VHH binders against q9xw16. Designs and how they scored, part 153

Target 1, 132 residues: q9xw16
Amino acid sequence: MSGWNAYIDTMTAAAPSIKRCAIVGAADGSVWARTEADNVFKASEEELKTFVALFNDVTQVPAKGADIEGVHYVVPRTEESLIFGKKENTGFFAVKTKSAVLIAVYEGPNEVAAQVRKAVESMQTYLNNAGY
Key: E = the ipSAE of ESMFold2; O = the ipSAE of OpenDDE; V2 = 0.75 times the mean of E and O plus 0.25 times the DockQ between their complexes.

## First folded at step 15 (VHH)

Design gb11 (framework vhh_8ghr_2)
Fold by ESMFold2-Fast, scan of step 15:
Structure gb11 (fold): chain B 132 residues (1-132), chain A 123 residues (1-123)
Amino acid sequence: as target 1 above (132 residues)
Amino acid sequence: EVQLVESGGGLVQPGGSLRLSCAASGFTFSDRYAIGWVRRAPGKGEELVARISGSGEYTSYADSVKGRFTISADISKNTAYLQMNSLRVEDTAVYYCARGYPPIPEGDSFDYWGQGTLVTVSS
């Protein structure tokens, strides 16, 4: 009944600065859940397939950046299972679990970015511990 | 249409064993979903006894059945199983197979349920 949308709700409740987010399959970028209506996450199937493939070698991402919702983000650095980027007053955090990739787009300065990162990393740990 | 169909329930003596099967149709076992076994005894609430992640990599059990029950899944047959050993009178219940997701802080979440299969443990 709650489906994967319950995890979207949990992340957005933990970090209200998240404007849009999604949970997608790590293998294919298929959408399991995403924000809807006024906060609709607009990435295409092709874009998401390309995006999740970046986790195959995150060390190459800073040189080329990343595209989410048709917006090109500068990626200053990556960690093993974390890609994050900035463009003007917007940014994103994307984390990979065993089976999924969590993507959160936010708006605001570095102070709110830290809260968003904490929310997605907390969910990443939770899902990994649950076998996802 | 998503369906889960249980089989394998019946009458068994204390100390005996039963294996329940849950055949899924209308969706394919995948990393996206979990499968749980939930039981309801007369006069009691529902208890999640076992859960397996869609990857098959993680299983969990209620303390009441740990060491006695084993959950597994056969992806090629799109079927989940609950092997029940050392059965006790207290295991008497209707057993339901359910499709679910990772547990949320407020509890487990399931969206589709089987019809249930009765397990009676008595002499």
Scores: ipSAE 0.275, ipTM 0.582, lowest interface PAE 3.4, mean pLDDT 87

Design gb12 (framework vhh_8ghr_2)
Fold by ESMFold2-Fast, scan of step 15:
Structure gb12 (fold): chain B 132 residues (1-132), chain A 123 residues (1-123)
Amino acid sequence: as target 1 above (132 residues)
Amino acid sequence: EVQLVESGGGLVQPGGSLRLSCAASGFTFSDRYAIGWVRRAPGKGEELVARISGSGEYTSYADSVKGRFTISADISKNTAYLQMNSLRVEDTAVYYCARGYPPIPEGDAFDYWGQGTLVTVSS
């Protein structure tokens, strides 16, 4: 069992509206951990490689949007280490740490989005402070 | 098969130095993994003495060894090191190299362990 799955469990416990989640390498998009079974995070390694490269210049992302699990999301704006998007009742938050990108896909209205963002940003801070 | 193999332990006088090596096989040192050195002496619990992030940018040390021990990694050799200076009798323990992850509140952040190498500090 991968020890990175403990961090997936922490985020999903903090924000139950997270439906699928992954921790991937910031350099290459390789999957370190992801939700599985009924909650399997289905992005391909090629899609993830493309996605993590978006963090090289987040200012370009709102013009094009972002693709996760074959779903195209509208990205209304970005912050330095944060990309987030919406597609109808589905949304995501992705944050970059020193070594990783955390991706959380959720379902629900804007009220649940704030909880998901908080969970992902809390984990981002934790991992950065731990040297990741 | 993931393996970690320690070497460099032995008998040393108080105030002396030793350098432990940890050779890894079955995985490559990378940003995904941390390497830690954990020691255990009879009558004491396990103590994480040093940790290095996979990037090599972040190191942490137990208060008992700060300023005396230095952890490092040679990515090209897939080997981690623990340089131990100003050794004390209290440093006598079996030293284990472990592959790990960021710390968790429960304290269990390691999934593979070496066999251990004995360090004895005695006059």
Scores: ipSAE 0.276, ipTM 0.604, lowest interface PAE 3.6, mean pLDDT 87

Design gb13 (framework vhh_8ghr_2)
Fold by ESMFold2-Fast, scan of step 15:
Structure gb13 (fold): chain B 132 residues (1-132), chain A 123 residues (1-123)
Amino acid sequence: as target 1 above (132 residues)
Amino acid sequence: EVQLVESGGGLVQPGGSLRLSCAASGFTFSDRYAIGWVRRAPGKGEELVARISGSGEYTSYADSVKGRFTISADISKNTAYLQMNSLRVEDTAVYYCARGYPPIPEGDHFDYWGQGTLVTVSS
């Protein structure tokens, strides 16, 4: 919410092509902060609980894809602590920290995706260093 | 309701020790939050003296208290502590427990505060 919204603001300032994003608890998918109003991140609590559980074994994700905000994304591959996917012109990057999962949904071409990934990974490093 | 309740303040002589407690209710100590101890002395601004991450793994201290104060948390009791050793007259202040978040460049964010507990260090 209020306090965690500062990190949402930091990521969206670094990558303006982020359309919606959220910071959720790694253990349970509870929402700590999300974009709101015209940019509201709309995933349900049940969907987020399922989504964060994907980080228990990221190697299984490419075979089944991932669902965010009721949209099914193709996940071409994963990296340790990173799941990313594509659905036409829309994509997402999700990274796990010690205690959180950062999810950023964007729209745009591959160069935009690279900027979004950099912003999310920079925040991942920052939060890990802060004990999160 | 969310509450933080401090206890353990009082009068102590220079060189003495006190342990402050911060009991939380209405939320659970978890990885989502940090707990900070902030003090305010007459004529001075607020000073964050110690912070502990929700995981308990990361702590930080103001230079004025490093080596003398230790912050800790007991997640099972939903209580944070500030062990204060080698107390000095300049440590005299009202000490607040506050719920916070990771630090940002502009400083720390705290959204809920206790009522404060007075620590007086005097001969």
Scores: ipSAE 0.297, ipTM 0.602, lowest interface PAE 3.3, mean pLDDT 87

Design gb14 (framework vhh_8ghr_2)
Fold by ESMFold2-Fast, scan of step 15:
Structure gb14 (fold): chain B 132 residues (1-132), chain A 123 residues (1-123)
Amino acid sequence: as target 1 above (132 residues)
Amino acid sequence: EVQLVESGGGLVQPGGSLRLSCAASGFTFSDRYAIGWVRRAPGKGEELVARISGSGEYTSYADSVKGRFTISADISKNTAYLQMNSLRVEDTAVYYCARGYPPIPEGGYFDYWGQGTLVTVSS
C-alpha cells in the first residue's frame, strides 16, 4: 500500500523530528495512512473520531486541551484549521484540509517544532490545492 | 482485490460521442481517492486526460480535451465516467481508468489501473 503512505514519507523527509504521524479522514477520523513499525502511530479509532470533531469548533479546544495516543496535551491557542499542543518535550501539530486531518507528533525544542509545523502546513496547502 | 474495469470503448466517426465507464470493486469511492483517465496511443507516451477528486468537487482536464470531455462519478454505483464529445482522429488511444491520489514530485500518484478500453476515431 503505497498510496497515502507516500505523503507520510514526504512529511517525515521534510521534518525528520516527526516521531509519529497520520493522515485521517476529516469526517470520521478513519486512518488513511500512518507511520508504522518502530514509530507506529498508536491512536485508537475512538480517540481519532473525537479528535477530528475538535475541528468543528477549534475555539473550544484551548480550554480543555486535546488527547492523542492517550496523552493529554495543553493547547495554548488554535487557528481556523490548526490545533497544536505541548507536553514537556513532546508536541503535535494537526491541520485540517477539505477531506483530511494531518497529525504529526514530534519530540524536541522549539526549533524542531517550527520545522514540523512548516512540513505539515506545506502538505495542508498542497492537499487543499489538489481538492483534498 | 482492488479492481477497475473500463467499458464503453469502440469505433466512432469524427464528431461522434462515447461514454466510458469505470466500475470499481474492492474499495468505495470516497474523499480518500481520486479517479483519473489516462490514454496512450501506439508509439506515444501517456497523457492524463481527466481527473476527479474523491470529493467530486475538483476536476481537471488536459488542454487537448477541455470543453469536449467531462469526467464524473456516481458514488452509489461506485462508477466513474468519461463523457467524450466532438471526438477527433487524434483522440484514438487506449483509455485507462486509474485510482489515485494528489500528484507529488516523487511520483506514484496512481496505484491501481484498469486493463484499458480501445477508442478508435476513424472515418
Scores: ipSAE 0.262, ipTM 0.585, lowest interface PAE 3.7, mean pLDDT 86

Design gb15 (framework vhh_8ghr_2)
Fold by ESMFold2-Fast, scan of step 15:
Structure gb15 (fold): chain B 132 residues (1-132), chain A 123 residues (1-123)
Amino acid sequence: as target 1 above (132 residues)
Amino acid sequence: EVQLVESGGGLVQPGGSLRLSCAASGFTFSDRYAIGWVRRAPGKGEELVARISGSGEYTSYADSVKGRFTISADISKNTAYLQMNSLRVEDTAVYYCARGYPPIPEGSYFDYWGQGTLVTVSS
C-alpha cells in the first residue's frame, strides 16, 4: 500500500472526467501510484521511461507527438513543465514536479479538458511546495 | 517486511551532540518516499522535527531545531541520519524514524515507524 494513492484519489475526485491517471518518478518513470481495476493505467515501464525523458526538452515534443498506453497523441504545444495531447475525443495532461510526473488521461470536450488541467496543475503546485 | 531501526540515542550533557541513525529494510530510498524524525517528549504532543526526501535533495526542519539539527541520507546504505548539535534539556524525548509521503491537509502521513530511541539531555 502506497500513500501516493491518496493523491490519485484527490485528482480523480476533483476531475471525475479523468479516466486513468498515474504518478511516476521524474528520473526513471517508475510507477508510484496509478488507477487500477476498471480504470487501470496501462503504460509499460519502458514507455514511461521514454515519456518522462521528454521533459528534458519539451520544445521537441510538438514535432514528434507523445505515446501513452500505446496510443500516439498529437501535442500541439508545450510549456516548461507541461505536455498535453489530443487524439480525437481523448487527451492527456502531464506535468512535471521536482521529483514526479503526473499523467491524467481523459475523454471529453474542451470544457472537460480545462477541468482536468486545473486538477493536475493544482496537484503539481501542491507537490512542488511540499518538496516533491 | 518493511522495517526502520533507530540507533544512537543516549544520555548527553547540555550543549553536547548526538547522531541518530535510521536503518531501513524492505524498501529502497527513492524520491517516492520521505523519511521523517518525530519526537515525543513527556507531557507534550508529537513533533515532526525533520524530513528528508528519499533522494536526499529536499529537507525541512521544525523551527525549534532549525540551525541545530541536520537530517541527511546515505542512499547507498539505505540509512537516514539526524545530527543533533547544541542539545538542550527540552530536546529530551523519544525520537522515532518514520517513512512518509508529502503532508496531507489532515496532517503527516507515515505508514511505517521505528521502535524509537530515547535521547536524554541532562547535567
Scores: ipSAE 0.236, ipTM 0.556, lowest interface PAE 3.9, mean pLDDT 87

Design gb16 (framework vhh_8ghr_2)
Fold by ESMFold2-Fast, scan of step 15:
Structure gb16 (fold): chain B 132 residues (1-132), chain A 123 residues (1-123)
Amino acid sequence: as target 1 above (132 residues)
Amino acid sequence: EVQLVESGGGLVQPGGSLRLSCAASGFTFSDRYAIGWVRRAPGKGEELVARISGSGEYTSYADSVKGRFTISADISKNTAYLQMNSLRVEDTAVYYCARGYPPIPESDYFDYWGQGTLVTVSS
């Protein structure tokens, strides 16, 4: 297991409704780790570079939405280090740490979204406290 | 091929100074990785003495070396340094450079290590 893959495993184990996720560099959108095989996270390098740049000014995101894995999501609002959205039965939460952006894609109703958000924010806190 | 190569160890008298270098190849310093200096004295376990992120924004030190050791990185040379001042007999150890990640609970995680360089502090 690669070093960052351990954090992917921790995040997916924490919330059963997370279908795909990735940890990417906040500066460049480079993939540090992602889910693979039957639940592969398949965003392109160019898409991820565009996505992480959204954290430079999150206030503009609700007007435009966000693209992840070629899917356009409606973003109803943002918080300083959090972007989240919905598209039909799919949703995502993305949080920025000092050095990384964590992206979790889940499937299911709004009822499960709170648990997914909690798992992602717990990892964000852990990584920030570790200097990442 | 990932490699870390240490240099700069040697014999020094108590109160003296040494600068260790860690040259990395096969990967580039970046926010993704940390570089740590880990030492092992004869008959003792490993001690992480200093850590730096590839960006240089995060540094940490063991209580035993705070105020005496300084870790730094030259990103353009892909090289990390450990400046050791006010050396004590107790600092005698083999010093290893290692590539790391955020710590897993109650342990540090490193995946590649250098061969080590011996530092002997004696009069």
Scores: ipSAE 0.271, ipTM 0.576, lowest interface PAE 3.4, mean pLDDT 86

Design gb18 (framework vhh_8ghr_2)
Fold by ESMFold2-Fast, scan of step 15:
Structure gb18 (fold): chain B 132 residues (1-132), chain A 123 residues (1-123)
Amino acid sequence: as target 1 above (132 residues)
Amino acid sequence: EVQLVESGGGLVQPGGSLRLSCAASGFTFSDRYAIGWVRRAPGKGEELVARIDSSGEYTSYADSVKGRFTISADISKNTAYLQMNSLRVEDTAVYYCARGYPPIPEGDYFDYWGQGTLVTVSS
């Protein structure tokens, strides 16, 4: 499979509370890599195309929320390259790099959110420095 | 079918120059892949010499070749190049073109490799 899956493995090892994640193209939402088997990231191509377009103006996102894997998340606030949301016992962090969007879905109480955010932001910095 | 085909290797004297080409097919260079040049000298391990990202803007080089080698890409031709100047005897190796990804903490990852082209630097 895609060698981008090595990056998925790195993120999930750094934050075991990540249940599903993906790396997608920033321009079109095309899937570069995602978790599979029992942890398959289920978002459709159309949903991902819509999702990555949110980074064109993140200030609009808190008013409407975001959809990932057919689940509507409340987005309390955004930062320039970061969208995060909550839905009951699940949550996500999504960050944009130069050419990619990293999406990590986690399950569990709020105390694990900081670890997931750190893992995703560390990978964002790594990929930006590598030219991606 | 993904293929990488190298050309341009040969015999050159110390101080000379060679330009290697890597023609890619079965994927678009502008997608999401990096191209790397990896060499292996006789009896030695592999060394990543140079890499370039899919945009053609971000390059990196091994310390052993900085200032002498230049990697570039013609995205419209789906072809990457390695311009090798001021060649030294220790640059003698088989040079491979490889499709790869950004480095990770566990090291570089490449999933498709060309057949390799021999570069011999000798008088």
Scores: ipSAE 0.110, ipTM 0.457, lowest interface PAE 4.7, mean pLDDT 87

Design gb19 (framework vhh_8ghr_2; at its last look DockQ between E and O 0.85; V2 from the best seeds 0.00; counts 0 for: pae E 3.9 > 2)
Fold by ESMFold2, look of step 16:
Structure gb19 (fold): chain B 132 residues (1-132), chain A 123 residues (1-123)
Amino acid sequence: as target 1 above (132 residues)
Amino acid sequence: EVQLVESGGGLVQPGGSLRLSCAASGFTFSDRYAIGWVRRAPGKGEELVARITGSGEYTSYADSVKGRFTISADISKNTAYLQMNSLRVEDTAVYYCARGYPPIPEGDYFDYWGQGTLVTVSS
């Protein structure tokens, strides 16, 4: 639909363990692009608005956890622009750029998490350098 | 409906200046989009001469115009501008305003284009 779909494709190609992902506006959680078809990223816009607001103070997130797609995740750690969530054999990485939040939900053991993190952080750096 | 309307083109002597405007409707300048000025000269392909993010914070320029052209945006008027100074004969072209996104490996990606405004630099 928009040029943002290319960035969904880039992240999923870089980390095949990503099951679903989205690029959403950092200010309001509006969906700019997401995985579609059999792997639809199904978070509601109200849920995404709450989710992106977590980046306003990431230090509070480990105590609360995070909800996305109706799933509650424990958040073992955060960094200034990164939230990592875990639930059983699934997890997510979310990173904030200047304009957006990139969300990648993966399945698998901890060994695949590094690949997912690298994919989203590489895109974060690229978008920040491009002014997004 | 997304529309981009250019204005401000005309005939000018070498060394002169022009200011182009791009009025947008059907979408709001925002962090989601960028605006680019693309020119087409006779016998040449397209050249992206300047690009600004919707926030107005990040700009980039083609080497051919750097130091002479300035892109800006007025979010409250939903309008982007291209200030063209020290114009040269080789700047003669139709100048298009276009809505864009972060570049992809295939080059710049624009989904909506204006109809263009002619800039002629001669005499």
Scores: ipSAE 0.242, ipTM 0.585, lowest interface PAE 3.9, mean pLDDT 87
Fold by OpenDDE, look of step 16:
Structure gb19 (fold): chain B 132 residues (1-132), chain A 123 residues (1-123)
Amino acid sequence: as target 1 above (132 residues)
Amino acid sequence: EVQLVESGGGLVQPGGSLRLSCAASGFTFSDRYAIGWVRRAPGKGEELVARITGSGEYTSYADSVKGRFTISADISKNTAYLQMNSLRVEDTAVYYCARGYPPIPEGDYFDYWGQGTLVTVSS
């Protein structure tokens, strides 16, 4: 097990609506940790490489959307270090730290999105403060 | 296979200096990992002395060594260093380098350790 699994557990505990979660390298999309067992995060290496590259120019993302785990999400808007998407009763939040991208895929109504965002952004802040 | 090999330990007088090296193999220095120096003094528990992110850009120190010790990394050599200045008798310990991760409130986690190098500070 990777030491990064503890951070996955922290995010999933903070937002029960998160179904799958991953921490990947911001530079190359390499998987540092992911949810497993009954909630395996299934994004491919190639997909993640493409995904993390979206942060190089987030302004272009709303026009084309984002793909995670073979699912295409509509991206209403982006922020400098935040990409979020929606698809029916599902969505994702992805935040970028200095070194990593945190990805959380959730299921539920729009009301649960706020809690998921909070969990991911809280971890973002924590890691940034630790130099990551 | 992940390996960490310490070197540079030895006998030094109080006020002296030593520079420890930690040569890593089996993985590449990056912010996926942290490198820590942990020491174990006779009759005492382990103490995290210093930590550095894999990129070498962020460092932290125990209060006991702040201002005297400096941790650094040469990414091109996949090697971490601990410059120890103004050494004190209480700095005597076996010093280990270890591969770790960002700190968590519950404590530090390191998954690979070197064999350690003995530092003895004595007049």
Scores: ipSAE 0.672, ipTM 0.831, lowest interface PAE 0.7, mean pLDDT 94
Fold by ESMFold2-Fast, scan of step 15:
Structure gb19 (fold): chain B 132 residues (1-132), chain A 123 residues (1-123)
Amino acid sequence: as target 1 above (132 residues)
Amino acid sequence: EVQLVESGGGLVQPGGSLRLSCAASGFTFSDRYAIGWVRRAPGKGEELVARITGSGEYTSYADSVKGRFTISADISKNTAYLQMNSLRVEDTAVYYCARGYPPIPEGDYFDYWGQGTLVTVSS
């Protein structure tokens, strides 16, 4: 694994309710870093390639939803460079930077979701400012 | 195995120029990584003089070298360069090529380093 694990550690420390997360290449969905062991992020290369392509036009995503780790999520709406979804008590936030897509899967109610979103968006801003 | 190998160092007079090369193996230059040039002179700390990210779209320089040094990358050759112009005696240092990531709170973040190449600027 690459040293991108440091950024995963930062996000999970900021929002302990993140169950699994990954940093992937925006161009191809290649995994740069992901949670491992008990919290392994399990998405396939094909799924990630499909997922990052959603950022080419986020306005189309609510009509079809999004698949992460073989789980289909309802995406109620999107924002620029942000896709989020829910399935029961589980959800995700995904944000695109210049070069990367950050994906965080969490479990919990809306107040927990807000903390996860803040952590992911803070990292997005940080990476964009660093040229990523 | 990740390796970075520097070349191009040497003795040059003040006002002269040198081009350093950094040949990478064991990984491919891409948006995933930054390449930095870090120098260390005897009795001084490390200084990140230049950094390039992505496919060469984002560059940054230390104030001490801005306008004199240019960092670039040749993706097809998997090689990064540091063009050093208008060299000064205070540029004398060992120059290291390093593979890096966005900075962390503790500062610059590099995981693999080359062996270094000595640049001596004197008359």
Scores: ipSAE 0.489, ipTM 0.726, lowest interface PAE 1.9, mean pLDDT 89
ESMFold2 (binder alone), look of step 16: mean pLDDT 80; pTM 0.817

Design gb2 (framework vhh_8ghr_2)
Fold by ESMFold2-Fast, scan of step 15:
Structure gb2 (fold): chain B 132 residues (1-132), chain A 123 residues (1-123)
Amino acid sequence: as target 1 above (132 residues)
Amino acid sequence: EVQLVESGGGLVQPGGSLRLSCAASGFTFSDRYAIGWVRRAPGKGEELVARISGSGEYTSYADSVKGRFTISADISKNTAYLQMNSLRVEDTAVYYCARGYPPIPWGDYFDYWGQGTLVTVSS
């Protein structure tokens, strides 16, 4: 068990509406920690490598969308270090820190999305301040 | 198998210098991990004296060693170093190299530790 699992636990405690999440390396998409068992985060390593590369130029992402766990999401817009997407009642928020990308998948309405975004951005700030 | 092996400890006189090495095997230095140097003196608790991110870009030091100790990492050699200058008698301790993560709200977390190397500062 990786010590990065403590950060998964912190995010899911802060936003119980997160269905699945992961912390992956920003350089290569390697999984550092992810939700397990009934909430297993199912993205392949190849998909994650492609996904983290999107942060090299986030302005191109809305035109093509993003794939997570084999699901294609519409990305309405991006911010410098934030990609978020929607597919029906499911969505995700992904934020880049210096060393990592945090990905949280949720299900629910816009109120749920706002809670998940806050949790992910809070962790992003925490990790950046810790040198990650 | 994850291992951290310290070397470079020994006897040095006050005001002297010493360089400790920490060779890692079973994992590669990367942005994922941090390396810390933790010391334990007889009758004292553990003190994290220096920390470096796996990328080598972020370092931190305990107030007791700031300006005297420098932590560095050679990613290609998978080895971290602690350069200790202006050594004092109170720096006498066993120095451990440890693999870590970002600080957690309840403190630093390290999951693998070396066996330690003794540093004695005395005249």
Scores: ipSAE 0.184, ipTM 0.540, lowest interface PAE 4.5, mean pLDDT 87

Design gb20 (framework vhh_8ghr_2)
Fold by ESMFold2-Fast, scan of step 15:
Structure gb20 (fold): chain B 132 residues (1-132), chain A 123 residues (1-123)
Amino acid sequence: as target 1 above (132 residues)
Amino acid sequence: EVQLVESGGGLVQPGGSLRLSCAASGFTFSDRYAIGWVRRAPGKGEELVARIGGSGEYTSYADSVKGRFTISADISKNTAYLQMNSLRVEDTAVYYCARGYPPIPEGDYFDYWGQGTLVTVSS
């Protein structure tokens, strides 16, 4: 059985540098799937509800940053369906589809960040084309 | 406990119509899930005839039923429907309602299935 966990597996296979990730509902931040066990994505329901609401007006996000798993990230800029942030040696990419938000947390330099961005944007395109 | 319960099957003559219902319990229709109608005739494999995604904004149909079948969902009733028009003898099958997700490259995947409802198209 694959469920939404298959999409987590696809992203982590495409970018093994993803440390933790989740697929959450765009409307409410409810968790559809996330990495588990030693790689548990730990964001609370309240934090995720706040986070997905950032996509209602991404232009405000660089001024205040974004919180994921209790970590405050500096967001240097946003695009209409993309929020990304950096905090020391960690970072994240979050992309919005019609129905979902994909969040991937990584560790490493710019080359790692580029690979992670490519993986989440590829999945964003796939899900949008599937009506999600 | 997740359950899908089909109803509305029966006997119709070629050219007739039937409306199947799929009542869901144990989960709520939302953007998270898709509902599919899958049929199986004796001696044939399973065919996904229609899918409706999450909130109902995405629908897809097998080529064999395009223009004749319509899938819909009533979120307030937690029920999906398959309106079948211009029925043909080859539409005779057991029709299953199934809970699914977006299509994966490896194929369609569904994790919970109803028990099925028989549709017989004959004179």
Scores: ipSAE 0.283, ipTM 0.603, lowest interface PAE 3.4, mean pLDDT 87

